Miniprotein binders against q96jn8r1131to1294. Designs and how they scored, part 130

Target 1, 164 residues: q96jn8r1131to1294
Amino acid sequence: TLEFLENHGKNILLSNGNRTATRVASYNQGIVVINQPLVPQLLVQVRIDFLNRQWTSSLVLGVITCAPERLNFPASACALKRAAWLLRGRGVFHNGLKICEKFGPNLDTCPEGTILGLRLDSSGGLHLHVNGVDQGVAVPDVPQPCHALVDLYGQCEQVTIVNP
Short names: E, the ipSAE of ESMFold2; O, the ipSAE of OpenDDE; V2, 0.75 times the mean of E and O plus 0.25 times the DockQ between their complexes.

## First folded at step 11 (miniprotein)

Design Uy (at its last fold request DockQ between E and O 0.99; V2 from the best seeds 0.87)
Fold by ESMFold2, fold request of step 16:
Structure Uy (fold): chain B 164 residues (1-164), chain A 93 residues (1-93)
Amino acid sequence: as target 1 above (164 residues)
Amino acid sequence: SDAFRLFFEARRIIERGGDPEEALKKAKEAFELFIKEGNLEFAAFTAVVIVELLKKLGKDPEEIKKWIEIAIELAEKAGNKWLVELARKLEKE
């Protein structure tokens, strides 16, 4: 089954059979990674359970192509300078550089209860789903294998893996 | 759900420097619900928070010792090494 890896940000406490990730301190060190690589028929979905609206920015969603089991995570996903494609706000970032100004909704405004999904298409294109609705290709031709990543940043204090 | 709402309510009070007695009440309620749900990870973590609040309030050392023992036992049952280390640190302080 889909679970968050035990290797995660230092402020994360996993629960619910490693399907729920909670940031229990501060505003950062909240990176979690899904235990299985993305494949074309797999839709990885997380629900935003709890937000602290005192912060301006919210979660980051994306993929990494390096082996995640022993990776040392930085304090925030935006500091990943290698092997990372990230959705932040409305922007798409590759290794810390913005490559698209506007894609999909603004993640900083997604409310509690929003279900965010990631999948690959048959060409290796990365798709974002929002509440079951495909937003299109965020990143063409992502190298495989890759793993879905969520950074419980700022506003975002808890997410849960949900089944499609 | 209700356990996590109470947990986060207590956390907000702590963060803003609010009334520790109010935070303690909510944390104890969250603890009971986490136990009932079988959420050992958050029962243990919430017990650690309860110890910190009891120390801040200058409560009875025997009550504090009881909660430290609860936190350690639950952390061990959860099988979470980080939680065990966190809880055992309370014994040294």
Scores: ipSAE 0.842, ipTM 0.931, lowest interface PAE 0.7, mean pLDDT 93
Fold by OpenDDE base, look of step 11:
Structure Uy (fold): chain B 164 residues (1-164), chain A 93 residues (1-93)
Amino acid sequence: as target 1 above (164 residues)
Amino acid sequence: SDAFRLFFEARRIIERGGDPEEALKKAKEAFELFIKEGNLEFAAFTAVVIVELLKKLGKDPEEIKKWIEIAIELAEKAGNKWLVELARKLEKE
């Protein structure tokens, strides 16, 4: 069963069998990691449940290749400087550096109810899915094992893991 | 869920410095729904929010005490260490 790990950002409260993550304070410290590593053809999906529109930025989605159980989470995913591939806005980032300017829809403008998915293909390419639609390869040749990461940042106050 | 909607509405009011009485009303409603839904984590946390609001409003100490006890009990039942710690801090304030 896919769940968020107990090791998470300080402002996160898990519920619903650790399938729902809610940021209950501030605008940051909201990183969560999904327990099972991504394996080829496994689609991991989260639904944006609640947004606070007072902020301009929203959730960050991506993967980490370090051990998540003992990771000391920074206040935001953008502060991860190693072993991290992240989707923020329309950009793709590797270890804090933008490697792609325009990819897929703008995550900062995804409305509540949007279902975002990550999937590794057989070649190690990381795919973004939006509402069931494959947006293509965001990151080629991602090291394995890797874990899906969600940063409930800014607008994003709650996400829930959903089945494909 | 409706519980979460109410919860976040209460939080919005608090964050914007709105009417704490309105926030309290919504929080209490959210609490009841969380209980009904079996969401112990958020029932506990909402109880904490209720305590904070009651304190802010200068409400009856007995009511405050009651909600603190509820928060602690639910947090323990949920088995969430963070919630337990948070709830217990309320007793010391």
Scores: ipSAE 0.816, ipTM 0.920, lowest interface PAE 0.6, mean pLDDT 95
ESMFold2, look of step 11: ipSAE 0.829; ipTM 0.927
ESMFold2 (binder alone), look of step 11: mean pLDDT 87; pTM 0.868
ESMFold2, look of step 12: ipSAE 0.837; ipTM 0.930
ESMFold2 (binder alone), look of step 12: mean pLDDT 87; pTM 0.865
OpenDDE base, look of step 12: ipSAE 0.807; ipTM 0.917
ESMFold2, fold request of step 16: ipSAE 0.831, 0.840; ipTM 0.926, 0.930
ESMFold2 (binder alone), fold request of step 16: mean pLDDT 86, 87, 87; pTM 0.857, 0.868, 0.869
OpenDDE base, fold request of step 16: ipSAE 0.812, 0.812, 0.813; ipTM 0.916, 0.916, 0.917

Design Uz (at its last look DockQ between E and O 0.95; V2 from the best seeds 0.79)
Fold by OpenDDE base, look of step 11:
Structure Uz (fold): chain B 164 residues (1-164), chain A 93 residues (1-93)
Amino acid sequence: as target 1 above (164 residues)
Amino acid sequence: SDAFRLFFEARRIIEEGGDPEEALKKAKEAFELFIKEGNLEFAAFTAVVIVELLKKLGKDPEEIKKWIEIAIELAEKAGSKWLVELARELEKE
């Protein structure tokens, strides 16, 4: 089953069989990684459960290609400078560098209840799904194995892994 | 869930420097709901929050002690090393 790994940001409390991640303090230190690596056609989805709108930024979604169990998580996903492809706002980032200015909906404005998904296609393309709708390829060629990463940053206070 | 809504409301009150009595009320309500839902992790953590609020409010030491014990017990039942450590630290304060 899909779960968040025990290795996570310092402000995260896992619950619900490690399927729910909650940032219980501050606005950062909220990185979590899903246990199973992404394989082609596997859709991994998380639901935004709670938002605190006092912040301008929200969750970051993406993948990492390093071993997640050994990763020392920085305070935010934006500080990942290696082996990271991230979706933030409407931008796509690789190792901290913006590689796409506008892609899909603005993650900073997704409301509670939004279901966000990641899926690799047979060509290694990373797809973003929003409420079940494929938004297209965010990253054309992602090395495998890779793991889905969620940074509960800013507004985003809780997410839950949900089945397709 | 309603438990989480209450929990986050309590946290927001705390973070914004609001009325700790109101936060305490919401935290206690959240606690009861977490217990009913079988969410031991958040029951334990909410107990920790309650302890912190009680201390801030200068409440009865015996009540504080009881909630610390509750936090520790629930943390242990939840099997969370982090929560256990967090709860144990309350005894040292």
Scores: ipSAE 0.759, ipTM 0.900, lowest interface PAE 0.7, mean pLDDT 95
Fold by ESMFold2, look of step 11:
Structure Uz (fold): chain B 164 residues (1-164), chain A 93 residues (1-93)
Amino acid sequence: as target 1 above (164 residues)
Amino acid sequence: SDAFRLFFEARRIIEEGGDPEEALKKAKEAFELFIKEGNLEFAAFTAVVIVELLKKLGKDPEEIKKWIEIAIELAEKAGSKWLVELARELEKE
């Protein structure tokens, strides 16, 4: 079954059979990774459960292409300078560099209850789903294997893995 | 859930320097709901928060001791080494 990996940001407490991640302190140190690599048939979905709108920025969503079990995570996903493809706000980032200004909805404005999904297509394209609706290809050719990553940053205090 | 809603309400009060009696009330309500739901991880963590609030409020040391024991027991039942260490740190203060 899909779970968040035991190796995660320092401010995360896992619950619900490791399917729920909660940031229990501060605004950062909230990186979590899904335990299975993405494959074309797999849709990984998380629901935004709790937000604190006092912060300007919200969660980051994406993939990491290095082995996550023993990785030392930085304080925020935007500090990942290798092996990372990230969606933040409306932007797409590769290894900390913005490669697309506007893709999909603004993640900083997604309300509680939003279900965000990631999947690979058969050519290695990374797709974002929002509430079941495919937003298209965010990244055209992601190296495999890769794992879905969520950074419970700023506004985002809890997410839960949900079935499609 | 109602348990997490109350938990985060207590957390906001603590973070904003609000009334610790109000935070304690909400934390105790969240604790009861986490127990009812079988969420041992958050029952244990919320018990830790309750101890911190009781200490801040200068409550009876015997009540504080009982809540520390509750936090440790729940953390052990949850199987979380991190939660056990967090709860046992409360004994040192």
Scores: ipSAE 0.719, ipTM 0.886, lowest interface PAE 1.2, mean pLDDT 92
ESMFold2 (binder alone), look of step 11: mean pLDDT 86; pTM 0.852

Design W21 (at its last look DockQ between E and O 0.61; V2 from the best seeds 0.00; counts 0 for: pae O 2.7 > 1.5)
Fold by OpenDDE base, look of step 11:
Structure W21 (fold): chain B 164 residues (1-164), chain A 83 residues (1-83)
Amino acid sequence: as target 1 above (164 residues)
Amino acid sequence: SKEEDLFKEAEEFAKIALQMLEKGDYMYAAEYYLLAAEDALEAGNPELAFEYARKAIELAKKSGNEEFLEEAEELLEKIKEEL
């Protein structure tokens, strides 16, 4: 069963069998990690449940290749400087640095109800799915094992893991 | 060297910050400038750190993010100690 790990950002409250993450304060400190590592053909998806228009920007989606159970999370995903591949806006980032400027839809403008998915293909390519549509390979070769990460940042205040 | 790497990283973060600024995303721009400031400070360049921190503060004010503003100001004070 896919769940968010108990090790999470300080402003996160888990519910619904740890399948729902809610940021209950401020705009940051909202990083969560999914318990099971990504393996080829496993599609991990989260739904944007609630957006707070008070803030700008939105969730960050990606993967980490370090052990998540003992990871000391920074206030935001952009501060991850190792073992991190992140999708933010339309950009792809590796260890905080932009490696691609235009990929897929703008995550900052995804409305409530949007389902975002991550999947590894047989070649180790990380795919982004948006509402069930494969947007292509965001990262061509991701080290394994890796875990899906969601940063409930800015507008994004709640997400829920959903099954395909 | 580690310092050289930190310096490069700082500059890259600053570039990203500028890109965010151009998009009107003041929150992320401020955060990246703060990251740049931290790296510059660790790299032994408090002057550069000071510049980046000031930019972070400016953008934090524009974003209305009081919480982040406090963090940035704290870093600025630390940087000043190294000047």
Scores: ipSAE 0.143, ipTM 0.551, lowest interface PAE 2.7, mean pLDDT 92
Fold by ESMFold2, look of step 11:
Structure W21 (fold): chain B 164 residues (1-164), chain A 83 residues (1-83)
Amino acid sequence: as target 1 above (164 residues)
Amino acid sequence: SKEEDLFKEAEEFAKIALQMLEKGDYMYAAEYYLLAAEDALEAGNPELAFEYARKAIELAKKSGNEEFLEEAEELLEKIKEEL
């Protein structure tokens, strides 16, 4: 079953059979990773459960292509300068640098209840889903294996893995 | 060259830092300035690295994140060794 990996940011508390991640302090140190690599038939979905609008920016979604079980996570996903493809705001980032200014919705404005999904297509393209709607290919050829990552940054205080 | 690539990367991080600052996101602004400082130092430009690290520290003080501030100050001390 899909769960958040026990190796996570230090401000994360896992609950609900490790399917719910809560950032319990500060605004950062909230990186979590899904325990299974993405495969083309797998849609990984998380629901935004709680937001704190005191912060400016919100969660980051993406993938890492290195083994996550023993990785020493930085405080924020923006500092992942290797093996990382991330969606933040409207942008797509590779290893910390923006490679696309506008893809999909602005993640900083997604409300509580939004369901965000990631999947690979058969060519290794990374697709974003928003509330069940495929937004297209965010990244055309992600190296495999890769794992879905969420950074519960700023506004985002809780997410839960949900089944499609 | 590797140094030219790192210098360009540092400038891109600094650009992102300014964008975050314009939004009022001092926390991301500080984080991106620290990334810029790291790259500038690796590129062999410790004077630029010093300037970026100083900006990261200034912004980190506004956020109140003691752990990040300690990290940024450690980098600043390393940069001073190359000046």
Scores: ipSAE 0.696, ipTM 0.857, lowest interface PAE 1.2, mean pLDDT 92
ESMFold2 (binder alone), look of step 11: mean pLDDT 90; pTM 0.900

Design W22 (at its last fold request DockQ between E and O 0.81; V2 from the best seeds 0.83)
Fold by OpenDDE base, look of step 11:
Structure W22 (fold): chain B 164 residues (1-164), chain A 83 residues (1-83)
Amino acid sequence: as target 1 above (164 residues)
Amino acid sequence: SKEEDLFKEAEEFAKLALEMLEKGDYMYAAEYYLMAAEDALEAGNPELAFEYARKAIELAKKSGNEEFLEEAEELLEKIKEEL
């Protein structure tokens, strides 16, 4: 079963069998990692449960290729300088650096209820899904094993893992 | 070299900071400047680190994140030791 790992950002409170993550303070320190590594054809999805308009920006979605159980999380995903591929806004980032300017919809403007998914294809390409629609390959060749990462940042204060 | 790489990385983070500022995102801008400062310091360029750290502090104040502000100020103090 898909759950968020107990090792998470300090402002995160897990609930619902560790399937729901809530950032309970500030706008950062909200990184969570899903327990099961991404394997080809596994679609991992999270639903945006709650957005707080007090803040700007929104969640970051991506993958890490290091061991998540012992990862020391920075305050935000943008500070992950190794083994990280992230989707933020419309951009794609690798180890903190932007590698693509425009990809898919703007994650910063996804409303509550939006379901965001990550899936590896047979070629190692990382796909973004939005409300069940494959947006294409965000990262063409992701090292495996890798784990899906969600940074509850800014407006995004709660997400829940949902099944396809 | 490692220092050259860190310097380049610092510059890239500073560019990202500016990009965030251009769209009014002080939170990420502050974070990127802090990252830039850290890299610049590690790259052996405390003068540049100082500049970035000051910007991070300024923007941290705008974002209202006291914890982050404290972190940035601590970094600034470390940088000053290298000047």
Scores: ipSAE 0.864, ipTM 0.932, lowest interface PAE 0.6, mean pLDDT 96
Fold by ESMFold2, look of step 12:
Structure W22 (fold): chain B 164 residues (1-164), chain A 83 residues (1-83)
Amino acid sequence: as target 1 above (164 residues)
Amino acid sequence: SKEEDLFKEAEEFAKLALEMLEKGDYMYAAEYYLMAAEDALEAGNPELAFEYARKAIELAKKSGNEEFLEEAEELLEKIKEEL
């Protein structure tokens, strides 16, 4: 079953059989990783459970292509300068640098209850799903294995893994 | 060319910092300025690194994140050694 990996940001508390991640302090240190690599048949989905609109920016979604079990995560996913492809706001980032200005919806405006999904297609393209709707290929040809990552940043204080 | 690549990367992080500042996300802006400062220092441009680190510190004070502020101040001290 899909769970958040026990190696996570220091402000994260895992619950609900490690399927729920809560950021319990500050605005950062909220990186979590799914315990299985993505494969074409696997759709990883998380629901936004709680938001604090005090903050401007919200969660980041993406993948890392290095083994996550012993990785030292930075305070925020934006500082992942290697082996990372991330979606933040409407932008797509590779190793910390923006490679696409606008893809899909603005993640900073997604309300509580939004279900966000990541999957690989058969060509290695990374797809974003929003409330069950495929937004297309965010990143072509992501190296495998890759691991789904969520950064509970700013507004986003809790997410839960849900079944497709 | 590594130094030139690092310098270009530092400028890209500084642009990202300005984008986040314009949106009012002072925490991301501070983090991007710190990343820019680190790259500028490694590129052999300590004057630019100093400018970026000072901006990161100014913005970090607005966040109240003492751990980040300590990190930024440590980098500033390191940069001063190379001015």
Scores: ipSAE 0.823, ipTM 0.914, lowest interface PAE 0.8, mean pLDDT 93
ESMFold2, look of step 11: ipSAE 0.819; ipTM 0.911
ESMFold2 (binder alone), look of step 11: mean pLDDT 90; pTM 0.895
ESMFold2 (binder alone), look of step 12: mean pLDDT 90; pTM 0.897
OpenDDE base, look of step 12: ipSAE 0.845; ipTM 0.927
ESMFold2, fold request of step 16: ipSAE 0.812, 0.805, 0.806; ipTM 0.909, 0.906, 0.906
ESMFold2 (binder alone), fold request of step 16: mean pLDDT 90, 90, 90; pTM 0.897, 0.898, 0.896
OpenDDE base, fold request of step 16: ipSAE 0.862, 0.857, 0.856; ipTM 0.934, 0.932, 0.931

Design W23 (at its last fold request DockQ between E and O 0.86; V2 from the best seeds 0.84)
Fold by OpenDDE base, fold request of step 16:
Structure W23 (fold): chain B 164 residues (1-164), chain A 83 residues (1-83)
Amino acid sequence: as target 1 above (164 residues)
Amino acid sequence: SKEEDLFKEAEEFAKLALEMLERGDYMYAAEYYLLAAEEALEAGNPELAFEYARKAIELAKKSGNEEFLEEAEELLEKIKEEL
C-alpha cells in the first residue's frame, strides 16, 4: 500500500496509517516521501486536506532519485540540490534550479480538496494529474527508480494519499 | 571550473529569490538567498555570500521562523570567518 515513509520533515506528523501527513509547526520542514517508487503507469495521488491562509505558497510535488530512507531533509524542497525534480507553483525545478517557467495549473492556488497526482509514462516522462486530469509531461525522462515527494509548505498543512 | 559553476548557481538562486520577492513571497525569498549564500561561500566568494546571507536574515525575521533565522545567522558567522 502507498504510504508516507517514516523518514520525513521534522514538522510532520503522520496519521491514518501513514497516509496522512500534517505539518504541525511553522511553514516548512514538511517534506514527505511516498514509500513505493514510481513505476510506469502507477498513479500516486494526494489530496490537499487543509490550507492555512496565514502563509504564502503551497505544497510542492516532485520526485527524488536518491534513497529516501537515507535522505536528510532540508527545511524545504527547494533546497534539494541533487536528484530532485519538483513542481512548484507553475514552475518545474531540477536540483533547485528552475527549468520550466510555466507548466500546468498553479499549485499555489489549488484549493482544499484538490487531488494532485504523479505518474511516469513508459518513456520516463513525469506527468502531473490534477483532479484526475492529466496535465501532460512535466519532466521528460526522469531517472528510475524515483519516489514521489510532497513538501507540505506554506499554506498546505495536510495532505492524504488517495487511491485513483 | 567547479567554483565557476557554484558561482553561477549562487546567482541563479539569487535570481529566484528576487522572483519570489516580486511575488511577495518573502519566505521562499529568504530561503533562496540562504542557498545563494551557501553556494557563493563554497565558490570562494565570501563577500557575495555575506550579502546574500544578510538578505536572507532580513527576510527571515519577517517570517517568525526562529530556527531558520538561526541557521542563517550561523551561516553569516561562518562567512565572516572567510572575510
Scores: ipSAE 0.868, ipTM 0.936, lowest interface PAE 0.6, mean pLDDT 96
Fold by ESMFold2, look of step 11:
Structure W23 (fold): chain B 164 residues (1-164), chain A 83 residues (1-83)
Amino acid sequence: as target 1 above (164 residues)
Amino acid sequence: SKEEDLFKEAEEFAKLALEMLERGDYMYAAEYYLLAAEEALEAGNPELAFEYARKAIELAKKSGNEEFLEEAEELLEKIKEEL
C-alpha cells in the first residue's frame, strides 16, 4: 500500500491512513516521500486537494535516490543538493540546479483536482503524468532505488495519494 | 577544481534567486540566495557569501518566515568569522 512516510517536513500532518498530507503552517517544511521505491511500471499518483493562491509558486514533484526513512529534510526541496531530480514550474532540476527550462505543463498553474503521476519506464526514464496523460520523459536514467517525493510548497497545502 | 565548481554553483543559485525575484517570489528568492551564500563560503569566498547572505536576510524579512530568517542570520554570523 502506497503511503507517505512518517519521516516528513515539520509542517506536515498525515491523515487518511497516511495517504493524505497537509501543510498546516507557513509556506515550506512540506516535504513528503512515498513509502515504496518506484519500480518500472508502478504509477504513483497524487491529487492536489487544496491550494492557497496567496503564494506565488506551488508544489514540487520528483525523486530522491538516498534512503528516505531517516533523512534530515531541508525546509524546501530546492535545497536538496544531492541525489534529487525535481520538477518545479516548467523546469527540471538536478541537485538544486536547473537542467531543463521547459518540460510539461507549468505545475504552478495546476488547479485543485489535478492528478499528478510519476513512474519509471523500462529504461529508467522518469515520466510525469497529468490527469492520466503521459508528458514524456523528464529525466532519462534515474538510478534505482528511488522514491517519489512531493514538496507541498507555497500554494499547495494538501495532496492525497490516489489509485491509477 | 572543487572550489571552482562550488563557485560556479553559487553563481547558478544566485541566478535562480534573481529569476524568482523577477516573479515576485520573495520566499524562493531568499532560499536561493541562502544556497548561493553557503556555496560561496564553501568555495572560500566569504566576501561574496556575505553579499548573498545579506540579500537572503532582506528577502526573508519580506516572507515573514521567522525560522528561515534566524537560519539566514546564523549563516551571516558564520560568514563574518571568515572575513
Scores: ipSAE 0.812, ipTM 0.911, lowest interface PAE 0.8, mean pLDDT 92
ESMFold2 (binder alone), look of step 11: mean pLDDT 89; pTM 0.883
OpenDDE base, look of step 11: ipSAE 0.858; ipTM 0.932
ESMFold2, look of step 12: ipSAE 0.789; ipTM 0.900
ESMFold2 (binder alone), look of step 12: mean pLDDT 89; pTM 0.885
OpenDDE base, look of step 12: ipSAE 0.864; ipTM 0.934
ESMFold2, fold request of step 16: ipSAE 0.803, 0.794, 0.805; ipTM 0.909, 0.904, 0.911
ESMFold2 (binder alone), fold request of step 16: mean pLDDT 89, 88, 89; pTM 0.881, 0.880, 0.884
OpenDDE base, fold request of step 16: ipSAE 0.865, 0.866; ipTM 0.935, 0.935

Design W24 (at its last look DockQ between E and O 0.90; V2 from the best seeds 0.84)
Fold by OpenDDE base, look of step 11:
Structure W24 (fold): chain B 164 residues (1-164), chain A 83 residues (1-83)
Amino acid sequence: as target 1 above (164 residues)
Amino acid sequence: SKEEDLFKQAEEYAKLALEMLEKGDYMYAAEYYLLAAEDALEAGNPELAFEYARKAIELAKKSGNEEFLEEAEELLEKIKEEL
């Protein structure tokens, strides 16, 4: 069963069998990691449950290749300096640096109800899915094992893991 | 060298900060300047770190995140010790 790990950002409250993450304070400290590593053809999806319009920006999606149980989370995913590939807005980031300017839809403008997915293909390419639609390869070769990461940042205050 | 790499990384974070400012996102801009300040300090450039930290503090005040503001101010004090 896919769940968020108990090791998470300090502003996160887990519920619904650890399938729902809610950021209950401020706009950051909202990083969560999904327990099971991504394996080829496994589609991991989260639904944006609630957006708070008082903030700017929105959730960050990505993967980490370090052990998530021992990870000391920074206040935001942008501060991850190792073993991290992130999708933010339309950009792709690796270890804090932007490696792609425009990829897929703008995550900052996804409305509530949007289902976002991550999937590794057989070649190690990381795919973004939006409402079930494969947006293509965001990262061509991701080291394995890796874990899906969600940063509930800014407007995004709640997400839930959903089945495909 | 290690310091050169950190310096370059600091500048990259500062560039990202500016990019976020251009988008009107003070939250990320503040965070990136803080990251830049940390790297600049570790790179042995406290003067540059000081500039970045001040910018982080300024923007943190705009974002309203007191915890972050405190962190930035603490870093600034640390930087001052190296000046």
Scores: ipSAE 0.871, ipTM 0.936, lowest interface PAE 0.6, mean pLDDT 96
Fold by ESMFold2, look of step 11:
Parts: structure tokens; sequence; C-alpha cells
Structure W24 (fold): chain B 164 residues (1-164), chain A 83 residues (1-83)
């Protein structure tokens, strides 16, 4: 059973059996992590439930490769300087720095109802899925174990874990 | 060296801050300038850290996040101790 971990950003309220995360204040402090590591054949999916378009940027998706249960999360995922591979907008970031300018669709424009997925392939490549469609390998070889992370940043005020 | 790596990282964060300004995202721009300031200070360049921290503060006022503004101003005071 996939759930968001109780250790999360301070502006997050968990509900729906810890499968729904809502950012209840400000624009940041919205990091959540899935409670099980990614393994090959596990597709972790979240649905964008609510967006506030007054903000410019939207959610970040990615993975962290350190144990998440006791981490002190920064205000935003952009400040994760170690053990993090992130997708933001159209960019791919490793440890806070951009390593790819253009991958997949622009996450800042995904509408409410979009289902975003993360999975590892057999080589440790990190794939993004959008509404069930594989967008290809964003990161070619992610160390295991790793955990899926969502930063409910800016526009994104609520996501829910959904089953494939 | 660690100092050279931190200085290069600070420059990359400053580039990201400018990119976000170009897109009109003042919140991310402020956050990236704060990261640049932290790295520049740790790299032993408090003058550059001061410049980045002032930019972060200016942009934080536009973002309306009082908690971030307080954090950025606290960093600026730390940097002044090293000037």
Amino acid sequence: as target 1 above (164 residues)
Amino acid sequence: SKEEDLFKQAEEYAKLALEMLEKGDYMYAAEYYLLAAEDALEAGNPELAFEYARKAIELAKKSGNEEFLEEAEELLEKIKEEL
C-alpha cells in the first residue's frame, strides 16, 4: 500500500489514508515522499487534484536516494543538494543543478486531472509517465534504493496517489 | 578544492536565478540567489555572498513569503560578520 510518508514539508496536510497531500499555506514547504522505495515494475502514480494558476511554476517530481524517514526537508526541492534527481518544468536536475534542458512535457502546464508516474527500468533508468504514456528515460542510472518525491510547489496545491 | 567547487556551484545557482527571473518566477529566483549566497560564503567570498543575499532579499519582498524573507535577512547578517 503506497502512502505519503509522515515526514513531510511543514505546509502539508495528509488525508485519505495518507494517500492525498494538500499544501495548506504559502507556495513552498510542500515536499512529500512515497513510503516505499521504487523497484523495477513498480509504477508510482499521482494525480494532480488542484492547481492555483496565480503562481508561475508548478510541482516537481523525482527521487531521493537517501533514507527519507528522518530527513530535514528544505523549503523547496531545488535546495536538495545531495542524492536527488528531479524533474521541473522541462528540465532535469541532479543535486540541485540542471543536467538536461529539455525532457518530456512541461510540468508547469499540466492541468488538473493529469496522472504523473515514476518507475525504474531494469537498468535503473528513471521513466516519467504522463496519463499512462511513457515519456522515456529521464535519468539513465539511479542508485537504489530510491524513493519517489513530489514537491507541491507553487501552482500545485493537492495530489493523490492512484493505482496503475 | 572544496572552495573552488562551492564557487562554481554558486555561479550555477546565480545562472538559475537569472533564468527564473526571465520566466517571471520571483519565488524561485529568490531561492536560487539565497543558495548562491550560501555557497559563496562557504567558499570564502563574503563580498560575493553579500551581493547574492541582497538580491535574494529584494526578490523575497516580491514573493510575499515572510518566513523566507526572515531567513534571507538572517543570512545577510551572518555574511556581514565575515566582511
Scores: ipSAE 0.764, ipTM 0.888, lowest interface PAE 1.0, mean pLDDT 92
ESMFold2 (binder alone), look of step 11: mean pLDDT 90; pTM 0.904

